# Designs tried in a protein design chat: VHH binders against F-box protein At1g48060. Part 28

Target 1, 365 residues: F-box protein At1g48060, of Arabidopsis thaliana (Mouse-ear cress) (q9lnf6)
Amino acid sequence: MKPQEEEEKNENMARKRSKSSSSLSIPLDIATDIFLRLPAKSVVRFSCVAKHWSSITTAPYFTNSFETRPNLLFFFKEADRFFVVTVPKPNRRPNESVSHTSSQILDSYQTPYPKHSCFTIKTESVHGLICFQRGTKPIVWNPTMRKFKPLRKPDKSWESLTVFLGYDPLERTHKVVAMPCDKASDECRILTLGSADQESWRTVKTNYKHHPSRGNRKNNYGPCRCINGVLYYLAEIDRHRLIGKFAFLGHSNVKNSLPMWVLEGEKKGEWSTYNFLPLSHYDRRLEFHFKLIGITNDGELIYVPNTVFKTFEVIYIDPIRKTFSLVKYEGVADKGFRQRNGLGEDKPLRGIQYSPNHVETLLSL
Below, E stands for the ipSAE of ESMFold2; O stands for the ipSAE of OpenDDE; V2 stands for 0.75 times the mean of E and O plus 0.25 times the DockQ between their complexes.

## First folded at step 9 (VHH; framework vhh_7zox_3)

Design u6 (from r2 with S33V A97R; at its last look DockQ between E and O 0.65; V2 from the best seeds 0.00; counts 0 for: pae E 4.5 > 2)
Fold by ESMFold2, look of step 9:
Structure u6 (fold): chain B 365 residues (1-365), chain A 122 residues (1-122)
Amino acid sequence: as target 1 above (365 residues)
Amino acid sequence: DVQLVESGGGLVQPGGSLRLSCVASGFTFSSYVMGWVRQAPGKGLEWVSDISWSGDTGYADSVKGRFAISRDNAKNTLYLQMNRLKPEDTAVYYCAREIEITWSGEYELDYAGQGTQVTVSS
């Protein structure tokens, strides 16, 4: 060992320790602001770098403050894999009545899907979470964090149920609501999602015995919507269809919540209606190729293809301004996407599920 | 009323060829994805091939390179050319409008024909 070599090694060791610790000296409030401006996938990746960064990105202040942007989420199964793709909402075109554009996907990933298993029905995306059910067992999914959380059954005696997902904006918590769907009931179960405590179902009585309506696959009408702390869903009592209403606002600690019920409006005139032009008005050739799956928060109707071969296109229609926008999303269904994901080049994508108005969330399940 | 009528099935030797036809009526044929599924004895439905309204095609791995799907929109007719037939191709073949797969992995058909028997044996 030489004196010059020893001095150089000592200098290198000191320099290494200084360089390895410099990234941990950023003030917490500055680091938090930086992370809040990043895409969710970047925040997830950085959470694996150091314990300090994971503490910042998992803290309730951060996850409640994280910026959100509404997108279209879609997912499908192929063999033992579960594929998830996020595409952006198109930019508005104020001076165009008809638009054909191209856009890039925002993200895609795949994850193992249990063979010989199936999830039966899903909720809409509510503040970044989606709830499935497997039989009578609800399963909550955070597509952003790529995590599933099975929940305990709401009631062991129930043979069937329908699950709804809601969000209480006052408490900033998600609620999972379960109702029996094979018989009318005045009873439902509510579970408040939380990451640190045991979660349990509580019983809430409704004013009337009812059961939620089953969805219609061909019409693509979802079973519910959650708007500003109120869950709206289709229900049926004695062969009459009604719109059920369940408010979450500030009542998570009270077991005796009083849901509000709303009758479907033609008999009572309570609801306003708007007649939307059919897809054939805008392009007759597309009438049979696309299905309506929902509406954006901005009021645009969303039509998606029934089967996807080589290109993935989505139609957005503003029914008030009577505008038509067809967007071709690049990076999905094409040769490159199929090669990167080990998908066959000649097999069309099928069984695609869509969730409009999906926002990213860092909530830990 | 929607009708799909298959024909062209029969008995062939291994290595032989058959051409199936499906004549459609009661709907705008050119506007739909059309396809073929098959059901072997004692088995469930198996997807074989699709063709879109724009002519895009898809094939199951078990038939790729041997089968060719086509359509004639002027005649409202869907075709399946089957070459180099194998004994495991023995099945009832159904013409279908809009083939979907459920999340349980079962095929769901919007409409399907009555089927035509294909038997491959020495």
Scores: ipSAE 0.268, ipTM 0.697, lowest interface PAE 4.5, mean pLDDT 73
Fold by OpenDDE, look of step 9:
Parts: C-alpha cells; structure tokens; sequence
Structure u6 (fold): chain B 365 residues (1-365), chain A 122 residues (1-122)
C-alpha cells in the first residue's frame, strides 16, 4: 500500500472522526436556559468545550441575561500571584438579632497579576468589572473570566490621573472615565468598553475645573460609586471639598458631551447618608476591631479584619433592623487554603482588597 | 492620644538575644493587631511580625524561627523576643498598630512608636 494511500486514509479517518461526533445538538433555547442556571465557572468551562456553546455564551442576549447574586469578592497579591476569592453573603435571618454562622467559599483561584498596579481600588465592582490603574494606564478586570485588559493612556500629556468605572444602563455598556488628579481640570476622557473603537478615548468637558480625589486607603471601597449610570466621586474646587457627579447618557447621538457637574455643599443629595456610616466596629464579644469595607445592596454594613491570619470572618450589621451577623468563611486563610495555594503557615494575608456586591459577568474584554 | 513606646533595643553581638517591649496607651490594645516593623539604614520599611487579638502570629521569612512575638493585653504590652541575632537584623524597630501593605510591597502603619535601635555587631 503506497504511503500516499495511508496518508489519505489517516486524513479521512481524522475527517470521519470529526464528523461522527453526533453532537446531540441541544436546541438553542434549551441550552440557553440551562446555561443561565449554571454557575459562571461552569458556563466558562462549557464555552471552552464547543464552539456552538461559545456562540451562545458570548452572545449579547446571553451575557445581558446572565445574572448572579451579589457576593463579596476579595483579592490579594503574593509575589507574582494574584489570589481571588468569592464568598456568599449570608441570608438574612429576620428573627435573630444576633447570629453566628459558617459559610463555604463560592470560588477561589490564582492568576498572574499585572505588575505595578495600584493597591487602592479605584473603582467598585461595576456590573462584574473592576478597574485598576498601572501608572497612568487603566486596566479593566473581569474576575469571572479571569481576564485583564490594559487600556491606553487617556491623554499623553497627563502625568497623574484617576480612573473610574461606570455602567450605562441605557446602552448597557461599561465606561471608563479618566481625569487628571494632579491639577484642577475640566477635562475628562471616556472609553466605552465593547465598542468597535474600544481603544479610543472620547474627550468630555466638565462644567467646572476640579481636582478629583485619588481616594483614601482607608476607604477600601474606592473613591467612586456608580449608581444608576451616574458616577459620584469626591473632588476639590479650590479649597472646598465637593462631590462630583457624572451622568452617562445612553443615546448614541450624544457623542460630544456627557453632563458632569459638581454638587456643592456637605451632605447634600443622594450621598447625604453616606457620611453617617460608621468607619469601624468593635466586636465586644470577639474583642477585636473590624474595618468597614462597604455596604450591601440591602443595607447591611460589611466589616472585616484589617489583617487576616488563620480565619476569615466578616461582620454584617443592619443598622435599621439592628441585627448583627458574624460569618466565618471556611476555606479561606486556613491551613488547607494555604497549603493548596503554596502560602506560608505563619504569614498573615495582607493587602486584601474587597468588592462588595460583586456580580459575575461573562463579558469578554 | 494614642501612644506606643518601644524599649529593649541595644547593641549585641552576632548570635545574641534581645527582647523588645512596646507599651501601648490611648486605645483598646486588645482590639488591634499589633506588630513590629524595622527599618535599616538606607532601606525601606520591612515587616517583621504580627500578632492578632486571638494570639495568631505571623513572621517574615527572614526572622522565622528566630523571633517570637507575644502580647500581654492586661499590661497593654507587645513583646518581641529576638534570638540568634544577625548583623542584617540591625535596624530601628517600631511597634505598630495594624500594619498594612500596599500592592507595591510597601508597608503602611496605622500608628507607630518612635522606635528602638537594635544594633548587631561584632
């Protein structure tokens, strides 16, 4: 048998093996429904198995429909490794004023981390995305997809800038907003994620020259909040501390200007209650100090220890209902976690960053 | 006012031992993670050790097995037993409340004392 016939047979066998996977083609609607009910990690895995499944999970209708419960995301860096852990918020126990519970983690992984990224989270988790900054360049991160997307510098002339992440509910798009922070400026740069021009920064002029705050390290939740398509942030005009407001306009035709204004006065508007939140909590029973890292969507204050040793405990306080919940998360910082991840036994976890109300997104960056 | 006062530093020969003490005042000592950091001449701040409210301890690799951190909450005092001292341990040692670390690897202190000099030299 001539060598050519064996090659053709092998190619034909390879071609026949590729055809005979009678992929029981699950109807698209059924597949979609199934995937919408799966954990994000499972969906991602399935997407890697077959192109047809990937086509479903990457489709805008699917990504927009994929909703998860808000969780607590935290992450930290050790050497060249980036550790990411997702823990569930406990269910409210309406009948108990004080509760102590244990919970398992939802997800944990490690990945390479971009070097020289800022420690302080500049943005909260906004519809599943988080924005970092490396020097003068923003980095968008999808924790679910474990992907980082470095962005170009917003303006070549800027030596120092702050970056915010928002979501436009009308356009259903994420927007990165950059402003200089070394000087008072009325200039902003806006980049829309997922657009054909993903790498182009749009220039927007604000009504006032202002100096946006870079945030305080004590504020683990970052200096900016996105609420219903509006960015709220701290800024200074002259010597006065102000709250800046930047609203996203969802309609494509307003390419040229997004309204940005500064709210003058202390404790005015939607953020009037924010200043009344306690910064710390002492647990009298446990006799240790917790720091506030944020607030849940349902109004519970989230407190964590500053330094994590062998256990990871979170306190949830509802100031309205006057409820206290201590949750011990198993599988975090314990011996097993450390061993699995090659971490030392006698080294506390430091530099932990927290993202309350984190939702998972399958958005491709 | 928050105060941290270190003591126990000095000159020792290589292989020697020192015990540092830190007396805290002006805050609820038992409610905080306490630790030690050090700064050698011309170098940045280096974390040495921490102890939690529950007594959990952490050590830098450079001091593990040689140093022991402890606390007496009744006395509002933090201790650092330093054994088998090396010349590279020469630094100003600071008692600190709630030591934090940046992603760049820099340490930030919520509050620190004035420090005590430790010199290890033949």
Amino acid sequence: as target 1 above (365 residues)
Amino acid sequence: DVQLVESGGGLVQPGGSLRLSCVASGFTFSSYVMGWVRQAPGKGLEWVSDISWSGDTGYADSVKGRFAISRDNAKNTLYLQMNRLKPEDTAVYYCAREIEITWSGEYELDYAGQGTQVTVSS
Scores: ipSAE 0.375, ipTM 0.731, lowest interface PAE 1.3, mean pLDDT 80
ESMFold2 (binder alone), look of step 9: mean pLDDT 83; pTM 0.825

## First folded at step 10 (VHH; framework vhh_7zox_3)

Design v1 (from u1 with I101Y; at its last look DockQ between E and O 0.73; V2 from the best seeds 0.00; counts 0 for: pae E 5.5 > 2)
Fold by OpenDDE, look of step 10:
Structure v1 (fold): chain B 365 residues (1-365), chain A 122 residues (1-122)
Amino acid sequence: as target 1 above (365 residues)
Amino acid sequence: DVQLVESGGGLVQPGGSLRLSCVASGFTFSSYSMGWVRQAPGKGLEWVSDISYSGDTGYADSVKGRFAISRDNAKNTLYLQMNRLKPEDTAVYYCAAEIEYTWSGEYEFDYAGQGTQVTVSS
């Protein structure tokens, strides 16, 4: 009778060992705190590992709380591949009028580029999202999540339109704003991202008929800027170029000065015009190779190369302090980068688009 | 006034060679990246080659290993050595400064010449 009892005990011990996988379930609050302290890339990875973690990282309370430092994002297309690179803004060196530094990239990846897609960049990075336009259709992109969301045409009757991306700080929502740009109009369409009605464009009338500018890649990086929930963009009213309350980085053909409109105080909505020294003041050799793409949040002008061959360099100029910083970013456009990404050695990187002040968001599109 | 004047084009047999030259004036040549683009009959503009202000070179796949771009800053001159020419290389070749590529497939230039005809035919 004895041997049968030992076998049952061993089977019962084997069964009991299988149950006590006490899934050390990290309390939700602790998990949240941990994830909020992780790089976005890590958070995204973790979200793919467990549904429970995904539920945390996709929750509005988490996505709204997730904050990252502003970085420079740039991207380019090669054939059917879309390359995305994030580089850090260098720390200011207040004691150096001229500096040359080297920095590593923060992140890089490639993703398939939609076939037959010609995207025009329309917006700067707005709370982690970038808006493109393909013809009359907007496309919202989350670089962190590597997701594209095509939107419906704002109005079926519109033949030509421009798209802006804003963020409502009160509602904590992104809004896509579309306006006709072939004619003066007082009509705009607004789509709120993340809402149950994400597919519906709301019609809003403006106070005046105007012709919004699409911007020119050469002259105007970022035809629109969102500041504290207000969109600032260039438009023509009655054939007069009314520079709306836009921080307009005008590339004035004026060889000797860079006119800049600066919003003085978030609350007062007052704009001041400043004439800054052009890049040529600091280095004449660079004037034709670099283009102004914007201003950092801390007030530095960002110049990027027109064409990238073997090195990727960015210039930061503080126009007030008159400081010049050339930053070489390692791991971009160099032999190693090209080899890793299957890019040719004898072909410059072209068509690079830049998004200054880019923050990462985990928002699901 | 800014001028880019191309020369060296002509008729050549397949397998032959040509050397294009572009003389620049009216701007600081040494401060510009320079390049060549071409337009074949009935086709759009095609990028051929670039040389940066620092001397870095780039080539289209179609011409890689056959064409060589160079520059003489002292002479404000851009060159394109074209070897092993093919009928497919038949085009008007333009010298251009600061060639940019748009996602729409267009090329933009700060300056461009009037072009020189290259014809490769038996």
Scores: ipSAE 0.312, ipTM 0.671, lowest interface PAE 2.1, mean pLDDT 83
Fold by ESMFold2, look of step 10:
Structure v1 (fold): chain B 365 residues (1-365), chain A 122 residues (1-122)
Amino acid sequence: as target 1 above (365 residues)
Amino acid sequence: DVQLVESGGGLVQPGGSLRLSCVASGFTFSSYSMGWVRQAPGKGLEWVSDISYSGDTGYADSVKGRFAISRDNAKNTLYLQMNRLKPEDTAVYYCAAEIEYTWSGEYEFDYAGQGTQVTVSS
């Protein structure tokens, strides 16, 4: 339940109303404030059991005001099922390294995975949504609402493309951007989610022909990041240059550092290199079991395991303070989790995708 | 250079046993999750078993209870004890490091050996 303060207020309102009638109710403004403070899964449950609450939780004011703390989302498939787990980010960064901290997962669920479908590339979580590709067909996913929405192909003549997801904070809309990745191009397609012309792609020209780069399995960092309405992504002009990059690099050729290239283009004075220490500096034994997947909005590096056997551990590194935090998340991969979800007791979890900085959203797809 | 060398394969009767070994060199063996995949004639790769750097084990349903994986970090050696062998276990067995199953349905490895043949036939 809600804090004592809200429970006492609700009880007092019920008592005053019962003096004038046999029916008890909560005023709409108070109910709205209560709902804004609940976890997303609770809001969904209340929407299912009462029409009045559904009208509150679907209203634009409510959905635009609903916020949660950014978390780490991970998901994987097993047979014909799609599993999703949300784990909390540590509440604050420690001043010193903390080798063994335990935490609980926030939520998990499973859903049928589309038969004969294969999702091989995803965007990062952007304002609560993730976009997959099935070949040249983009598919938007809201993990909170547990819904997938296929979009029409950006262009029927494109044989190969890369999809990016962004968010315009002024319009409060998501944008899906598609670019050809087979050959350099100065064209892209943009689609605004939730518009009256939904699934209508617009053509936008860029200033230079280029093609985007894709991340790799070991560094599982999304190929882009949306910052204050600006989409930054890895790109290449000509075969011999790395241009337009906000990225992490593993396997540093410079000892004791992991280079990060923010952007390397013809206007070189606008960007600089930031280097940070590799995982091996903190614990050599873990370097080959964990992979760097990104940076939290708070500036921490996130390392996740390649394969999950019986325990799920995540490493958070503050590259400024140079501190190390290993967090063991309970409620995942253990015998209880496997039994509840019909997973094999002795089969390690594999093919895990991760999305840092995930916030919950009630947006209806 | 990284090297994984499998041994211990051969011809065995149904119900028999074999012990496969894989000797590793050229990398820090104790830091890697290690495992076995197999390929039957005319078939794709099938994951068999693996063991994490910390000793946690996993098994495919088809071999659970019959096979036992282990590692000896002092000898840089991975083992697979195979009991109650069936004709369906006939395959080339590969030792591999960091077995990953992609969303596209393919297996990927950091390292893999050249394999050792196991044939179960009466």
Scores: ipSAE 0.142, ipTM 0.615, lowest interface PAE 5.5, mean pLDDT 72
ESMFold2 (binder alone), look of step 10: mean pLDDT 88; pTM 0.891

Design v2 (from u1 with W103F; at its last look DockQ between E and O 0.68; V2 from the best seeds 0.00; counts 0 for: pae E 4.2 > 2)
Fold by OpenDDE, look of step 10:
Parts: sequence; C-alpha cells; structure tokens
Structure v2 (fold): chain B 365 residues (1-365), chain A 122 residues (1-122)
Amino acid sequence: as target 1 above (365 residues)
Amino acid sequence: DVQLVESGGGLVQPGGSLRLSCVASGFTFSSYSMGWVRQAPGKGLEWVSDISYSGDTGYADSVKGRFAISRDNAKNTLYLQMNRLKPEDTAVYYCAAEIEITFSGEYEFDYAGQGTQVTVSS
C-alpha cells in the first residue's frame, strides 16, 4: 500500500474539520430579551426552529413576561375550517366626533375545526386564552399557539354546567371555574391551568346558592368577566336577578338608552350604573346590523357586524366623549380574503365570534 | 306587530320559474338584512340567500346562478326569483330578517314568516 495513499487519506480526514457549527449560542438572557420584543408569531416560529429556543419560549418566566397589545380577535367556522383573524384597535382621535378609517388586519389563519365539536363561547379572552364549552366539558383555546385543550368534566353528576375563565394575578395562573346552572348550587369546581395537576378539579363553596347564567347565544359577551383576578358573572339567587358585583353589559331592549355597569376603582369593587346613548343615536341604520360585544380597555364600546358580506367594519364609541369611529378592516371578507381562503364569493360570513381586548400568550396548553 | 308574509309559492314543473315575495311590516325594513331559508320535507333548515341592508347579496351553492334575491325598500318587500327549478328545490320557503348561524349550525332570525310552499314536480 503506497505511502501516497495514506497521505491522501490523512488529508481527507483532516479536511473533515468538524464544522463544529459554532452554534452562535446567544446567551439565554439576551435571547430572552430579544424574544420578548418580537411579535408572538415570530416567537412561535423561532421556537419551532430550535429546541433551545423552545425551551426559552415555553419557560414560565418568559410566558409570564410576554406582553402584547390588546387587539380584537374574531373567529368563525366554515365547514370543517376554523378561521381566526386578529385586527388592531385603532388609536383614538380625540378631536373628531365622527371618524371613518381603514386598517389592515394583523394576522389571520385557519385551522381544522375539531370534529364533532359545537363550541359555545363562554368566556372572553382572558390573558390570551379563551374558554369554550362542549356540553359539559370545557375547552381552553390559545389562539396564538393554535392549540385546543379539552378538559375533563368538572363533576360527573352535573348535567348542566357553565364555565368561566379567570386569571389569578398573584399566582399568575389561569383558572377555569365550573358551576352547575340547572339548579341553585353553592358548589364550584376550579381547575388551575399549567399546574402539575391540571387534570384535577378543586371544589370550592360559594357563600350562597345561586344559578349562574350560561349566557345567550346571541350575546358574544361571555357571561363572565375577569377583572383583577375576580370573576364577575350573572347569576340568579332565589329567582331574583342579583346583578351583584357581577355587572354584565346587559342588552337592554330599551330603545333609548344603553345601561352599563362600570366598575369604579379596582380596589373598592364598587359598581355604578350609567345610561349611555345607544348606537342608534349615532346612526339609526346601523342599530340592527351591529351588536355590542364589549368595551375596550380604554373605555370604548365595541360594535361588530352580525353578518359580514363584502366588508368588515367595527364601530368604536366613546360613550363619555360621545365619539363615533367606524373602522373598515381591509383584507377581511373581501375578494382577496375569500380567494386566499377558498371561501365563496357570494356567501356571507356568519357565526362570527368576537373576543375584545385579546392579548397574545405563548402559554402551552 | 312584526309580520313577514310570504307569497308566490306553488307547484311548478322542473325547469320552471317562480317568484317569491315577502312583505314586511312592523319594523324598519330598510334597516335589516333580509334573506330566505327553506326546509325540505324531512330535512333541516337550509339557507338560500341573503341581501344586506346595503344591497350585497349572497347565495347558497345549491341555488347560485338560478336564484336572484332583491328588495324594494319602498314597498317593504323582499323577492326571490327562482329559475330553472329542480325537484330538490321543493321546500317551504321562509322570509327572514337578520339571519344568523350558530356554531352548531342552527339558524337564528330576528323575524321570520310563516313560509310559502314551493313544489317542483313533474
């Protein structure tokens, strides 16, 4: 075996310099800081690229620190597809009593609709999560992560129940609360999300027997709001509608006024009743086409369309300043949107559900 | 009192045409999106067509190109021109205001008529 062949083998072995991919390991702290400044969508994408990045983005310290601007989330079903769209809230124009603006959508996607699932929306978006109910089973959804988590039935004996979603700011955890709604009960079940025992419902007794409301199908308003770790919901005690501390913006059929309960001071838990002008005051033509879905964090009433044909518009009203803002969102329901998503041109979008004040969370369900 | 009264239904041969009318009263017709739904024997309610308050129209795939929805706000009347009728179009047709759909696939209306029978048969 000639010495020349050994030299070529040695040179070829030397050229296998282990490209030690100096994985430019960004220090954990720097990577964390970078990711905290990125859009959620980008963070999710990065997390799919490398396991070490995923470990950062899934860590409690990161998920708890990740904050996004509140947006309007809406979603609808078409056949076996679930469409999710995020649109930004426009900035207030304090100097204009009436404004018409256009905005682009922030994000949209579709996902398969869970088979055999009829979801009733039970909650608003709570720190980035939304809770549905399928029969007697809750389903928690993270729109950002595009993940659904079915939960176990809270109590085997319960035939009819309602579910609420809350957030404990002290523990920094989401909690699903379930109560029977077919009978007056002082029992509730609480499941803490993200806990080691995520499958266990804790039993808690309330001070009174009551019937929590399941909400109206027409009311995209979750029958419950979580404010500073407190759940506010409509319930009946002894057939008396105790609008207790749990003031829901009731659709009063009162043609001339919109009664609203306003929490005065987070600390005192005091509620005041205000009568605001209805949508018809601003534009009578819109009264029957738009529905109230909630209030923005900055105090604007949000009206959304019942049915969407070619354009998607949202109305924001400041009831105190009496300002009216119509925002047309481009890229929704238009020809381009329909074509991109394989939707018919001549079919209105129906059954749209809305989640105001939606923030993105990277919480793993 | 709110009323929606459908008319124009009847028996027609396959390939024939009918024009349905719905006269609304008791509410501001021009402010509502209006539509038609139908229920065939032994079947659930099916959406047929809508016309928005702004005049935008929508059609179910089953009727697209054959049916035309229109409205006359001055007369508080909704119309459905049905051409090239098929036996599968046999149903009770209901006029409805503000047709919505639940996630479960159930239709909801603010108002609906009593319906008019359309029968397509040879």
Scores: ipSAE 0.404, ipTM 0.732, lowest interface PAE 1.4, mean pLDDT 84
Fold by ESMFold2, look of step 10:
Structure v2 (fold): chain B 365 residues (1-365), chain A 122 residues (1-122)
Amino acid sequence: as target 1 above (365 residues)
Amino acid sequence: DVQLVESGGGLVQPGGSLRLSCVASGFTFSSYSMGWVRQAPGKGLEWVSDISYSGDTGYADSVKGRFAISRDNAKNTLYLQMNRLKPEDTAVYYCAAEIEITFSGEYEFDYAGQGTQVTVSS
């Protein structure tokens, strides 16, 4: 009996390893300090060896103190598989106006993707979580912990909706916000993640009837941002003022630039427009192959390819210093990656979603 | 005004060859990834081949080794050399800029042409 014999042997081996691991005795302060300096995947691995280590890695002090670096999350579907790649932000030298470098990916993995599932839209990454929707059912994802959590439908009567993800820094909780998107409405639903409340969705009325604006292929920076507990999002009707300091101006085809609204100074509610130089200013060949997906925490514009052929390259532009950096990420889209993941050698990767400023989080869903 | 104009289609015997051309105007051709999609009678769109702005190529499994995509940025022209044609290659072939298949599986383009018919029949 081959499968049964292998299970029995593996169970015996696991019991022996568990017994050895459970007898470890290290002072708590030293163990905590060691864990705080490890990559997230190493912390997860060590938490699996003994039960008392997991109490350290799940404590609020640890999860709030865990060192994190913002990175770019890149994911796509192929057949029945869901592929996820994480790449780091490059270390940019301040005295270079043009830079071409290579970097290694931080992590990649794949998981089964449920048959016939289709996620129509995603949120930005907010404190390490991303929210999708499957029809009208929101699904929260922690890419670091590789976990999905489906949520209750916000309202059985809504035929379509858009979800947003936010974070309340005072409560230290994530919030999911759902709004109808097929008509203007002054109602939305808010759910707090991690609550044990039976009535987890609550109704909130807004000051004006509105609906979230639709993104487009080339100007999709993401329809929202969460900043210090305030969710900012773009509405399609110009009469509605969003709660926020960051809203897209709209697309302008005649200026050959990508305008963006940015608040200036200390006064809230004042908007200034700044026009950033288009990608073609730095290299004429790149104008419409790459799309702007966001801004790094230090103010760099991030451009990614629409389709990934044989190399994965990302462009970072500092619009203030007017610097250009192209980074080729090794270990993605090349022959080795494709063979390891069962992908065709001559088929470009498509349907790619990106989440800039993604931080690792050990939060349990 | 943006235009993509395909040409070079026609009737050909199995095993024959055709070369499709697509002349672009009204946009900066060299900054776009270009490609071909096709639509057989009564069927949906099927991606055939792409060539990136930097010259990297990709092919569907059904055409790999038989079709060759190329571009001439000085002439704003995209080409598809089709060799060893099969009856299954019968379709309207569309030239497109920035072919994207969304996460939900829908085709999107920045620009697409009106198509040229290719018929492989004996």
Scores: ipSAE 0.267, ipTM 0.696, lowest interface PAE 4.2, mean pLDDT 72
ESMFold2 (binder alone), look of step 10: mean pLDDT 89; pTM 0.898

